# Designs tried in a protein design chat: VHH binders against o75319. Part 99

Target 1, 181 residues: o75319
Amino acid sequence: GNHIPERWKDYLPVGQRMPGTRFIAFKVPLQKSFEKKLAPEECFSPLDLFNKIREQNEELGLIIDLTYTQRYYKPEDLPETVPYLKIFTVGHQVPDDETIFKFKHAVNGFLKENKDNDKLIGVHCTHGLNRTGYLICRYLIDVEGVRPDDAIELFNRCRGHCLERQNYIEDLQNGPIRKNW

## First folded at step 7 (VHH)

Design j5 (framework vhh_6fv0_2)
Fold by ESMFold2-Fast, scan of step 7:
Structure j5 (fold): chain B 181 residues (1-181), chain A 121 residues (1-121)
Amino acid sequence: as target 1 above (181 residues)
Amino acid sequence: QVQLQESGGGLVQPGGSLRLSCAASGFTFSSYEMYWVRQAPEKGLEWVSTISSSGSTIYYKDSVKGRFTVSRDNAKNTLYLQMNSLKPEDAAQYYCATETGLPDEYSMDVRGQGTQVTVSS
């Protein structure tokens, strides 16, 4: 399968850095084999990702890939200087505690190892919205003590699209804090 | 028209084994990555395994690694999940899925009923 993900073209490729954090969210980059299905202005390859982040005067220090496929791009399509972490998640359901724990551990480890720089943690799922927004907001709420509505507003504004899954929003607003870190 | 039919679930005691099958039709099975996902009542849908179209690249959920083995038979359009050393936390409804049947695209009509795995004495 060389299928463009459903609704992928509807989303902004890369959001803006979330102020006060090290997070930046984006939709899944698509390797060269997908370009025959895209107009030039619709292309968003791994190279395009890094170019767009440089255009914002930012630098990636880690990519966290929340998809459960390697079909869209391969880790070897990324610069060797940028660490890549795969956390397999499925859509529609709130991520399980093991997934939340892995995400928090990866973020905490990155921040500890990158105290002397301002490099960003890039996070994506297929659309860079629901799973991505949930895990970023969950981290801000549980670890940084941000109020749920503030975390959601910050993510929505910086991503340029609002979280769409009501069950994700409800869990962020009313769900328990996950302390597995 | 993608169709996936899971089978092979059942009741097993802790430490036991089960082999799940997924019969695929309506698409060129050998060209698609395949997935196993599961759902227990106390948990949401969780990813279990991914296998590449050729079968050469396989990934597992950390908690099942070393106990579960995914394989596929492209000539028979069938995906398998061999589950050994089953634990109570493995009890769930198991579903197979493809790139076309991803959770964000997976319809209830395509997925079928899944296959139930119960682990208890």
Scores: ipSAE 0.125, ipTM 0.538, lowest interface PAE 5.7, mean pLDDT 87

Design j6 (framework vhh_6fv0_2)
Fold by ESMFold2-Fast, scan of step 7:
Structure j6 (fold): chain B 181 residues (1-181), chain A 121 residues (1-121)
Amino acid sequence: as target 1 above (181 residues)
Amino acid sequence: QVQLQESGGGLVQPGGSLRLSCAASGFTFSSYEMYWVRQAPEKGLEWVSTISSSGSTIYYKDSVKGRFTVSRDNAKNTLYLQMNSLKPEDAAQYYCATEYSLPDEYSMDVRGQGTQVTVSS
């Protein structure tokens, strides 16, 4: 249905660009049908997302949507110039290796195709926190060689909220590096 | 209350087929997206497939594409998963789900008993 996700209002809509990377994290935008349940200051539509990114003097070049549902907004609600990739994930669970590989492949492909610009990779799950933070940090650790605690701190600082799920944090700190073929 | 009852699991040899069913009640089935998810022993819950309320838009986990087919019969409030060319890595407890029964981030993980799929010679 059209119910607002649990605790969605508790989180900042958009974080800041993570310095030294092309990543920016945000919570899921909600299409117009949800606005009947929101005060004007609580609204965060796809249009609002792009306006907030522009206010930071940034530009999105890719959106990676980690939710398992299509109910929050439609790809057609996004500018046609911005590629949209859906990677279906469930909450509470550390994403499986196939999902991690798919995320890494998408990021690597974007970076190769966007060497001559400074466009950002926007990543979101429902709250833009646990699944989003996990996959961004996993990429930084496994591909860019960032130390786990440094990746987590960078994400937390730039998102404006700390990763909350202990199983995600534990996997990032102590889990194996996910090697992809 | 949303009630989902899975059936059709069993033991099959590699390369075999099974058809899973999910009987839905307690909500307007024809108005909701439906999902298949699975959990293998000692592994986390994995998304397998999403089907739109009308059945016209369908997505699959990459590793099951071309082998699994999801469908729905809105008149019978039933969701199906046809599984062909089964592999050992497909062995798992399979669950039918709605957005109200799958873990998002802060909601409870409320699933039924599921149906067990075992792939072994």
Scores: ipSAE 0.617, ipTM 0.821, lowest interface PAE 2.0, mean pLDDT 90

Design j7 (framework vhh_6fv0_2)
Fold by ESMFold2-Fast, scan of step 7:
Structure j7 (fold): chain B 181 residues (1-181), chain A 121 residues (1-121)
Amino acid sequence: as target 1 above (181 residues)
Amino acid sequence: QVQLQESGGGLVQPGGSLRLSCAASGFTFSSYEMYWVRQAPEKGLEWVSTISSSGSTIYYKDSVKGRFTVSRDNAKNTLYLQMNSLKPEDAAQYYCATEYPLPDEYSMDVRGQGTQVTVSS
């Protein structure tokens, strides 16, 4: 199915790098088959993603895809030089511990392997907002010791849109720190 | 009109097996990805598996990998989940889902009543 995700056009395609981190958030890129339903200025393909990142003088070193579908684009639509990781995450629900730990492990591994460069970790769900913002903020809080309100503010400012789901915000502010085993 | 109807749940003891089915209608089943998700009473909805429209690409939640097998029969508009070596932690209401035409930012399109899986001894 080539249905455009609901409200997808309402969101900025790519945010800005979150200062002091290696994170950049964006909405899901849509492969060529979706373009017939979009005006030229609305198109945001995998190629468009990399062009917009380069326009910010940044470079992607990893993409973490949090959608639970493969229909939007395929890993083969990405440059072979950029690792791709799929972490299936249902929207609306706070991600489970298994998902949180997979995300933390991937980020930690990337940072360890990329000490000698400044490449970014690109994170997206469908809108690049709720699941994306939750996992990035959860990492900053649990691993880097950032205050919850500061992590949320940083993400909101850099993404250009505020986290919308109250259950996600509540978990970030008042929920337990997730320990990795 | 998209309709999804789950069946095949029941009570099994740990280590047992069940085969769940999902009958789909109201859309071109062979053109859409399908998913299995579950919800335990104390937890939110959890993704379990994804199968591509052709059935050639399949993904599983880590905790069920090697024990569960998803498959589909596009001629019969039916999705299956074969569950082996069931554990108490697998006890949940199981739902099939599709993205036609549901926004991913919300929960999966869980329109059916689901089918209950209970694991006890």
Scores: ipSAE 0.220, ipTM 0.607, lowest interface PAE 5.0, mean pLDDT 88

Design j8 (framework vhh_6fv0_2)
Fold by ESMFold2-Fast, scan of step 7:
Structure j8 (fold): chain B 181 residues (1-181), chain A 121 residues (1-121)
Amino acid sequence: as target 1 above (181 residues)
Amino acid sequence: QVQLQESGGGLVQPGGSLRLSCAASGFTFSSYEMYWVRQAPEKGLEWVSTISSSGSTIYYKDSVKGRFTVSRDNAKNTLYLQMNSLKPEDAAQYYCATEYDLPDEYSMDVRGQGTQVTVSS
């Protein structure tokens, strides 16, 4: 189906690079079949994503897609030079340890292979907010040793929207450190 | 309008097999991506597998890869999950879902009662 995700239009298409990291967050790009339901200024295709990243003088080296659907766009809609990783995550609930570990391994692998460049890891769910913000913050807390409140503040500021799910925020602030990266 | 009816669950020994079915009605089944999700006691919903509308693109949760096989019969409006080499960790209530039932950013919406899978020695 070609229905626009609920509240998708409420969010900025793409945030800013999170300083001191290789992360940039954005909402899900929508393929051409969705454009008939959108005004020109509302369109945010895979092409639009790369144009907006380029406008910030940044370059994507990896896209991590956290949605649990493949209906929004196809990996083939992305440049062949940019790896695409699908990590299915269910919305509303805190991602399980297997999902967290998979995200950390993907990030660590990218950073190891890209020590000689400044390419970014693009992370998105539907809105680029709750699942996206949770996993990025979880990485910063567990792997980089960032204080939970500092990680959340950094994400919120750079994304341009605050994490909305209280269970996600609670887990980040008070949950256990996952020591398996 | 959309109805999903899961079946095929039961009690099985570790290493056993079960085939789950999901009978779909009230929508054009062949036009929708379909999912299997599960919920263990006192756990949240977790994604297990997805299959594209044509059946050409399939993804699995890492822990079930090589043991579970999702398939669909668009002529019969039925989704299947063949589960082999079942482990205690696979014990859960299993649900099928459409792309509309999974709003992606919000709580998963499961329509049917699901089908219970119990793995016990």
Scores: ipSAE 0.207, ipTM 0.588, lowest interface PAE 4.3, mean pLDDT 88

Design j9 (framework vhh_6fv0_2)
Fold by ESMFold2-Fast, scan of step 7:
Structure j9 (fold): chain B 181 residues (1-181), chain A 121 residues (1-121)
Amino acid sequence: as target 1 above (181 residues)
Amino acid sequence: QVQLQESGGGLVQPGGSLRLSCAASGFTFSSYEMYWVRQAPEKGLEWVSTISSSGSTIYYKDSVKGRFTVSRDNAKNTLYLQMNSLKPEDAAQYYCATEYGEPDEYSMDVRGQGTQVTVSS
């Protein structure tokens, strides 16, 4: 389908880099076929994403796509120089341990291979908010030892929108640390 | 009216096989990406597989790779899931879903009633 995601226009296209990290969050880019339903100022294509990142004097080194669908854009719509990772993540429910570990492994691998540069890990779901914010915060808490409330506040401030799903927030604040082996 | 109807579930012993079907109606099936998702008792929805509208691009959950095969027949408006080497952890209500419906944080749009898969001796 070619319909605009519900509430997609309500969110800022791209947040700011989260200071002290390599993360930047954004809402899903929409390929050209969606532009017939959008005013020029509402368009946010894969090209627009890279232009906005560049306007912040940042550079993407990896995109992690958490959407449960492939309908919004294709990996082929991205520059070949930027790796793309798809992690199919169901909305509304706290991501399972398998999803959390896949995310952590991708982030750790990127950081190991990019220790000599300052490229960013771009993370998005449909709105770049709940699934995106959960997994970024989970990484900061479990791997970097950030306090849950500090991780959530940092994400909310940099994304420009607050995490909306109470079950995600409660898991971050009170849930167990997921250990990697 | 978009409608999805799953079938083919049942009771099977560990190591057994089942083939699930999903009959779609009320939309242009050949234009939409399709999904298989499952839900075990007292657990959340778990993504199993995705197949593109043409059938050319397919993804699987890691734990089912090599055991499950998704396919579609656009002429018959039907989606399939061939499940081999079934394990107790595969026991769940299985649903097919499409991208059509409510496009938001809940990316599992319009699913049927599901079909139950039980794995026990």
Scores: ipSAE 0.014, ipTM 0.309, lowest interface PAE 7.0, mean pLDDT 87

Design k1 (framework vhh_4orz_3)
Fold by ESMFold2-Fast, scan of step 7:
Structure k1 (fold): chain B 181 residues (1-181), chain A 120 residues (1-120)
Amino acid sequence: as target 1 above (181 residues)
Amino acid sequence: EVQLVESGGGLVQAGGSLRLFCAASGFTFSSYAMAWLRQAPGKRREWVALITSGGRTDYADSVKDRFTISRDNAKNTVSLQMNSLKPEDTAIYFCAARYYPYLGTKYDYWGQGTQVTVSS
């Protein structure tokens, strides 16, 4: 159904840009049909997302949607100028190597095509926390060589919420570096 | 305050070996990626090797299998072992540091360079 995701209201809509990177994390935007179940101050539509990004003096150049559903909003709800990439990622499990590879490939491609601007890669799952934080941190650790605890701390501070899933944290701290195929 | 000081350069015959060192001070060395770049007379500066804060290494195609980069976080030192040296390896070699090794094109800190000359 058209039900609000569990605990979705508990999270800040949008974090801050992660300094030294092109990443910004946010919770899933909800299309207009969900607003019947929300107070005006709780609404976070695709339009609200872009307004909040602009209020931070930032600009989105890519959205990566990690949810395992298409029910929350449609790509058509986004401005035509912003590319949208769907990577279906199951919650609760550490993302598999194929998912990690797809994420890394998309980020690397965006950075190569956007050398002459400062546009951001927006990443979200349902809450913009566990799957989102895992893949961003995994990229920083594996590709950028950031120390795991530093990557996690940077993400937590900028998102405004700490990664919650211990299996994700454990994999980031002690798991193998995932090389591209 | 921040310093990167290179050493180990010199004159060597083709086929020989040299080991370059870079001593770092004034920043949290263990959190930074360290790189070696070189500049030959009349040419642009080119990247040679990189080691991330986590120990991942990458090399330019021209030096793969001949050069090895390593770091010692306890001593705040990065080194470059150069084997099977060729006359075209002649250049000033620079040590450089950056927090994010692959994001953007700018290094945060630079050394003054050390000359490597390979005779034919």
Scores: ipSAE 0.000, ipTM 0.219, lowest interface PAE 12.2, mean pLDDT 88

Design k10 (framework vhh_4orz_3)
Fold by ESMFold2-Fast, scan of step 7:
Formats: sequence, C-alpha cells, structure tokens
Structure k10 (fold): chain B 181 residues (1-181), chain A 120 residues (1-120)
Amino acid sequence: as target 1 above (181 residues)
Amino acid sequence: EVQLVESGGGLVQAGGSLRLFCAASGFTFSSYAMAWLRQAPGKRREWVALITSGSRTDYADSVKDRFTISRDNAKNTVSLQMNSLKPEDTAIYFCAARYYPYLGTKYDYWGQGTQVTVSS
C-alpha cells in the first residue's frame, strides 16, 4: 500500500558513514506506490538512497533490512550488484540474542569478503534509529570493544538523530556482552 | 600533534625476553585499540597483537602464549612483553592505533618502529 510509517518524515533519509567503520544508517526507502502521499522533497525511494550514498562519495556493498515487513520496498528495487539481507526484527523490544548473532555473522562475513575494498554496510529499520542503532552499537561494543557511551555518541552524531528507546540504551550501557558471534 | 614513540628494542639471545613500550600523545588514548605489528627484512609487515579500549586481547598464532600485550591508560602507554624469543621474531616492531580494532584495513596512527634482533 501507500500508507507511510508514523513519523517517517521526521527523520533524515541517510546518515553519514560512521568514521573508522563500514556502517552507514538510513530510514526505510519507500517504493513508488508511496509517492502519492509525499511531496517531491519528501520522496526517498531505493533509487534516492543510492543517489544520496553516491553524493557522499560512498558505495554500498550490502543492505541489512531490519524491518518486520516487506511492504515498503522489494529487494528487486535494489541494484543486482548489492546483496540484500533481511533480518526480521520486532520494534520496541531489545533484539534477542539470535537476532544479534545473525547481525554479527552477516557483518563479519561481509568484512572478510570485502577486505580489499571500502564498500559500506547499509543498515536500516523503519526510521533507521532504534533497532538499527542498537544492532550497530551492539556490534561495536561486543566485537570491537568500543565503550557503550562512545558507540552511542558516534551513532547519534553520524545518524543525525539520537537513539530514543530507553530500554535499548540501558541494554547497551549495562547489559551483558554477547560473546558468541 | 599525534605521536606514538616505541622503546625497549635491542639485541637478545634466543630464549630471552624483551619488553617493548609505546608512549602515545595527541589523542584520546583510552578510546583507541592499540596494536603491535612487525616487519622483518624482505618480508611483508604482519600483525602481532592487539588490545582493545575495553582491554580485550588478541594475538597472531606465531606469538600466542609467548607475548603479552597490556595498556596503562593513566600513562597513555601500551606494552608488549616478549618471552621465549626466537630468531624468527627478529623485526622492526611498530606501535599502531585504531579506533575500531577489527573494522576496515588501516590504522589511524603509526609509530616509527623499534628494532628487535634475536641471535641464535
């Protein structure tokens, strides 16, 4: 359908590459059927995503879609050359260990296969904020050994919006490190 | 001004020990992962050891159980304790800093290196 997600217009379409990492975060792209409810300057299609990444002189090598729906766009709307991975993640709740490990596995696999290039891992949920920020920060904390507050600050600055869900922030700051990757 | 200055290198006999130090300045040391890499004459540079900002450590298989990396955030230093040294450990040892220890392929900052020579 053509119903846009709540508050989707309130968020910047694409953040900046998180320096020193391969991560870039963005809100969910919306296929053509949503454009009737959007002004031209509000449109953010899959094509618009790739144009904005290119404008930053960056290149996507993988998209990880954390939404719990297929209604916003189809994988077929993406260039054939960019792998797409769906990890169905429910909103509001801190992602479970299985979801965290799937995310870590995908990131580690990408990095191993792309050690000789500088392509980015694009991560999104609906707003590109809470689930997206949680999993990126969880990776930085658990795998990279980044201090929780530093990971959160880096994500917030590069995304252009602060993580909103207190339960996610609390888990990142005080929750256990998930050592199994 | 970012500086990484290595010290503690020298000549030692096989089976001996050396401790290398790296003094860091000009950046928030406690937020960076610190690493030691080495380069022997005519060989490619290889990674030896890493310590994250959270003090997690990792080692190359060739030095595992012989070398120990540690850091002192109050003094902005990282050190490498090298035990049971072998002639194959002869190399210039470099200190390097990286904000994310496993992401990407480059270090943010490098020292000039210190020579370690192990005689048979």
Scores: ipSAE 0.012, ipTM 0.339, lowest interface PAE 8.8, mean pLDDT 89

Design k11 (framework vhh_4orz_3)
Fold by ESMFold2-Fast, scan of step 7:
Structure k11 (fold): chain B 181 residues (1-181), chain A 120 residues (1-120)
Amino acid sequence: as target 1 above (181 residues)
Amino acid sequence: EVQLVESGGGLVQAGGSLRLFCAASGFTFSSYAMAWLRQAPGKRREWVALITSGDRTDYADSVKDRFTISRDNAKNTVSLQMNSLKPEDTAIYFCAARYYPYLGTKYDYWGQGTQVTVSS
């Protein structure tokens, strides 16, 4: 059981903090049961995630999990001090307005509660790329007023991988601003 | 000890073909993306082609539809089939390995390069 997600090994485990923001993106951590199918250098458990974040001199204050499954790791695998939020998103489809607003609400709430620290919002889907990059860029465009091409370039540079799904890129560049929240 | 050794370079007339090979040793070849880059006289090194550990391929616009990258994990080799060669393809061609295929511009391991010269 528990097959490694397709192309999961092709992606850097953790990107870098996006300068001027509180965001950091990463691919889905895989719990201990997956390690039998991985070489030591391929392992990326929840513990490995926190070690890599500390290695960058950063600290996570919130994890937003955008996967449509809970099979890869469990919230109990995370430190009790780090809140975990699950937003179920279907791959391949641009997230609907309800999903976008849930994401924006979570980010805004975190930022208000963490004004006196520099803790990061960690965001992931399976690869930490398409759904993750879409929602982070959507937030930057709609809430922070960042130009779409600048948001996409910033995400691509800091994640170390470019957004791949043309429908997501098209929506970010030419789609309407979602003005709630 | 990590080693990448290129072969197959040489002289060819415009419109001709060459096949480059890169033999890899000292690392888990099947887990790495493999790339070809080239450097023309007096120019910066430029990326030509990439093949991921999952066999996805990507090409620079200048070589798309003329070059084909492939790999053989059983033999730890990557190859570049170069068709319809132009004088502008004249360069030293380098084999390079990268664990994360799309991570920035850095490669983990490099070969020494092999010369390709295309006459007009």
Scores: ipSAE 0.000, ipTM 0.172, lowest interface PAE 14.4, mean pLDDT 89

Design k12 (framework vhh_4orz_3)
Fold by ESMFold2-Fast, scan of step 7:
Order: structure tokens, then sequence, then C-alpha cells
Structure k12 (fold): chain B 181 residues (1-181), chain A 120 residues (1-120)
């Protein structure tokens, strides 16, 4: 069987909606085959994700999966009504310009097509923290003109965990604005 | 309490200039995008100009190259310099604030407006 990702149990499954945005962040859901390695209270399947979003009186309209693997769950484990986008993103490096562009393009397209509803863009990597937080904050800084420290604070508060990777934080605070949106 | 108070409106002849000011209080001004919108008699309210918390500016095509938006975070003010004014610029001009400048269509805070009249 597949092994549970390192430190996965240490993170809150789903954060809160980031106020003023359409973003919500979460850790990677694990398909049913992983549940044999988990206590009932540790389970976080695709079904559990949608139940937790519903408990917050929110609705997902898009899932963006930033993991560099396809082993944790299949797109077929998600409701047919929710689009799924895979952007393969390496975990330790600051995401490259192509990855940043793909993320911005997906977000802008979703917002344009969903003007008449309040559905959320769900974003996750393995822990829903570093790659996830970087790309959400990069979007807010580059596209929305949010101050870097404000974007980071908002993400940290809503996710319930602080961005951990110093190179990501440094790039957000002092890196160039990417005009690729 | 949150307040946005516009000033600088008035009557001007076509080809003239006016500078509008908006004084903000009761919120973290420097973290908000600031916008100017206008509403002419019998028409829908339209967006005119925006300045982000990061000092990026955008303008409606109808005012591009004639209007300039700026902000002073130390004084909690946003300004709109209006040059080469035309009779069709006649409207009530509103100051508005939003945290995310391009997400959605709603503004978080609004002023009560200032009248600009451009005579032929």
Amino acid sequence: as target 1 above (181 residues)
Amino acid sequence: EVQLVESGGGLVQAGGSLRLFCAASGFTFSSYAMAWLRQAPGKRREWVALITSGYRTDYADSVKDRFTISRDNAKNTVSLQMNSLKPEDTAIYFCAARYYPYLGTKYDYWGQGTQVTVSS
C-alpha cells in the first residue's frame, strides 16, 4: 500500500475561505485505500473535503491540485460537477513562471465564468501550505495589488498554519512582480 | 466609523481642468484599492479609475490620457486630476474602496459623491 505523506496528519484538513476572495486552501485528500492506515478521526477523503466545505456553508466550483504526484486520489473520486485542474509543482523550489502563469490563467478564467455565483476555488498541494500559499499570495500580489505582508498574513490566518519555506516568503516579499496574467 | 468624503467638484468650461479629492477614515486605507466611479443623469454608474494598494493604476477608455489617479497614504487621500474636460464628463463622481481591486464587482466602502458639471 501507499504511505501517508510525511507530517500530513499535523495539518488542519481545510482552512477557511479567504475573505474578499474566492480562495480556500486544504491539504491533499486521500482516497479510500489510505483509510486502513488512518484512525476514523484522521480520515480526509474527497468526500470528507466536500462535507467540510458544506459545513462552512461554502461550495467548491474548481479544484487546483499542485501535487507532483497522482497517487493520493483520482479526479474520478470528485463530483462530476466540480472541474479539476492539475498543475505539477515541485515542492522545495519557488514555482517557475510557467506554473505561476497557469495558476493565474485558471483563476482568471474561473472568475470570468462564475460572475453570477459565489463558488470557491479550492487549492491544495500535499499539506495545503507552501506551494498552495505561495501561488495564492502570488496571485493576490501580482493581479490584485495586495501588499505582500498583507497577503501572507491573510493566507496564514485563514489556512490556520503559517507558510514555512523562507525562500517562498522571500520571493513574495522582495521578488519581481510577474506580469503574466 | 468608516467615512469617504469627496471634494473638489464644481462647474468648469469644456477644455478645463478639475482635481477631485477623497479623504478616508476609519479603515486601514493603505491596504485598500481606491476607485473613482461616476453617474450621469439617466445613465448607469460607470467605473472611471482605480489605484491599487501597490500604486498600480487603471483607467476607463473614455478617460484614458485625460485623467490621472493618485494616492497619499500618509494623509489617507486619493485624488483624481481631470484634464481636457468634455460636456459628457458631467456626472456625480464617487470615491470607493475595495480590498481586492479586480475580484468581483462590489466595493466595500462608498462616499456620497461630488457634482462635476462641464459646460459647452
Scores: ipSAE 0.005, ipTM 0.283, lowest interface PAE 10.3, mean pLDDT 89

Design k13 (framework vhh_4orz_3)
Fold by ESMFold2-Fast, scan of step 7:
Structure k13 (fold): chain B 181 residues (1-181), chain A 120 residues (1-120)
Amino acid sequence: as target 1 above (181 residues)
Amino acid sequence: EVQLVESGGGLVQAGGSLRLFCAASGFTFSSYAMAWLRQAPGKRREWVALISSGGRTDYADSVKDRFTISRDNAKNTVSLQMNSLKPEDTAIYFCAARYYPYLGTKYDYWGQGTQVTVSS
């Protein structure tokens, strides 16, 4: 049946906006069919996501879904007014250059189209931590010129959880800058 | 020709206040986000405050509740009201303009900076 992702309950549903950026990170929302396995306080549906963003006085303008599955929720579960982008990203491995390019292209496109508003780019993987934190930090480092340690600290603080995967952290700190090709 | 000209810097005692101004010319000011950044001797430049074209404001944690950024589109001016100043606020303060308000540390236009010195 519908299995709750391993350790999903261990993470805060949604972080805070990363100051100076348009990014907000969160764990994967789970559609209604998962709620039988959750206490009311543990539920985090697509509707719950938008309610929590609104509670922070923020608005989503784009959702980027980095999970390698479509089982947790459907794009149809989201408001029609919020664009949804799926970038299939395998967990555990540092994302490849094609995935990094797709992410950068989506972010840059959103920023160009949303110069007249303050809407956020919501980014999630399963836990909203490793793949999510890697791609956000990689964008900040490569495109925005942020120092790697500063990008990681900012993400960790705003997400409320520290990046866990050593290979991701090492790539961010010591890996090459990925130039768009 | 694009110009950003800062003014209002100076020497102030800890606990005091200063108001910085930045006069902009040569671009469509109302379409740009405006920011203040600072650089202390021997340290990296750090972002302090931003105001978007739509008027939304963001602040670094170190200055939150002490500094207020505002803009006047009719006068092409952005200002930074600095209250409860600390010796740690001593730096050269730069006005900068960016068309995309949240696209990192890259700014389209920069002022020459104004010195703020806070004595203990």
Scores: ipSAE 0.000, ipTM 0.152, lowest interface PAE 15.6, mean pLDDT 88

Design k14 (framework vhh_4orz_3)
Fold by ESMFold2-Fast, scan of step 7:
Structure k14 (fold): chain B 181 residues (1-181), chain A 120 residues (1-120)
Amino acid sequence: as target 1 above (181 residues)
Amino acid sequence: EVQLVESGGGLVQAGGSLRLFCAASGFTFSSYAMAWLRQAPGKRREWVALINSGGRTDYADSVKDRFTISRDNAKNTVSLQMNSLKPEDTAIYFCAARYYPYLGTKYDYWGQGTQVTVSS
C-alpha cells in the first residue's frame, strides 16, 4: 500500500560517501503516491535522491535495493542510465551466505568496470541502516580486509546513524569471514 | 601535512634481493591499509602488494612467494621485501595509503616513488 514504512521519518534520507570506498547509503525512496502522507520537507522520492547526491557533487553508477518488497518505488522511477539491482533480503536476521555472495559479486563487477570513473554504488534497504550497513561492512571486512570495528565506525559516521541490530554487529565483529570471492 | 616517503630502491642483479621502506606521517597510520604499486615505462600502474590495518596481506600473482609486505605501527612504516628479482620487476615502486584497499578505487595518499632496476 501507501503506508509509510515504520520509523522511516526517523532517519536522514542520504548519508555521505564513505571515504576510501565507492559506497553511499540511503533510506528507501518513496514514489509520488506516498507524498500525500508526508510534509513537503519529509518527501524523499527517487528524484529527490538524485538531487541530494548531485548536491554532494557525487554521481550514482549503480543502485542496489535490499528491500524485500517492490511497493516503495519501481526501477522505472530511476534514470535509465543508472543500473538497478534487486537483492531480496529479509530484515531482522543476518543475511545468508547466498545474499552476501550476490552483493559481493555485484560490487566487484561494478568496480572492475568503473576503474576510470568515480561513480558511486548506492545501497539501501528500508531505513538504509541495518541490512545496508551489514552488507557494506561485510564487504569491507571480507573482501577489503578492513578491521570490523573500523568498518562499522566508518559506516556509522557516514550514514549519520549507528547500526542498531546487535546480532548484525556481533556477526561483523566475531563471525566467520565468508570466503565467497 | 601528510607524507609518504619511499626508500631502499636501487640497482640489483637478477636473482638478488632489495627491501623497500615507506615512512608515513600526518595521518593515523594504524587505521589505514598500505599498498605497494609499480609502474614500468609505457605500462599501466599495477598493484603489487597490500597489508590492511589488521595485518592481512595480499599479493599480485606475478610477485607471489617472492615478495613480502609488512608494517610496523609503532614506527609508522610499511616495507616490501623483494626476493628472487627478475628483469620484469624493473619499475618505479610507489607506496600508497587508503582507508580500505581495493584495486580501481582512489588511494588517499601517495609517495613519489623509488626506482628499482633489475639487470640480467
Scores: ipSAE 0.000, ipTM 0.179, lowest interface PAE 12.9, mean pLDDT 87

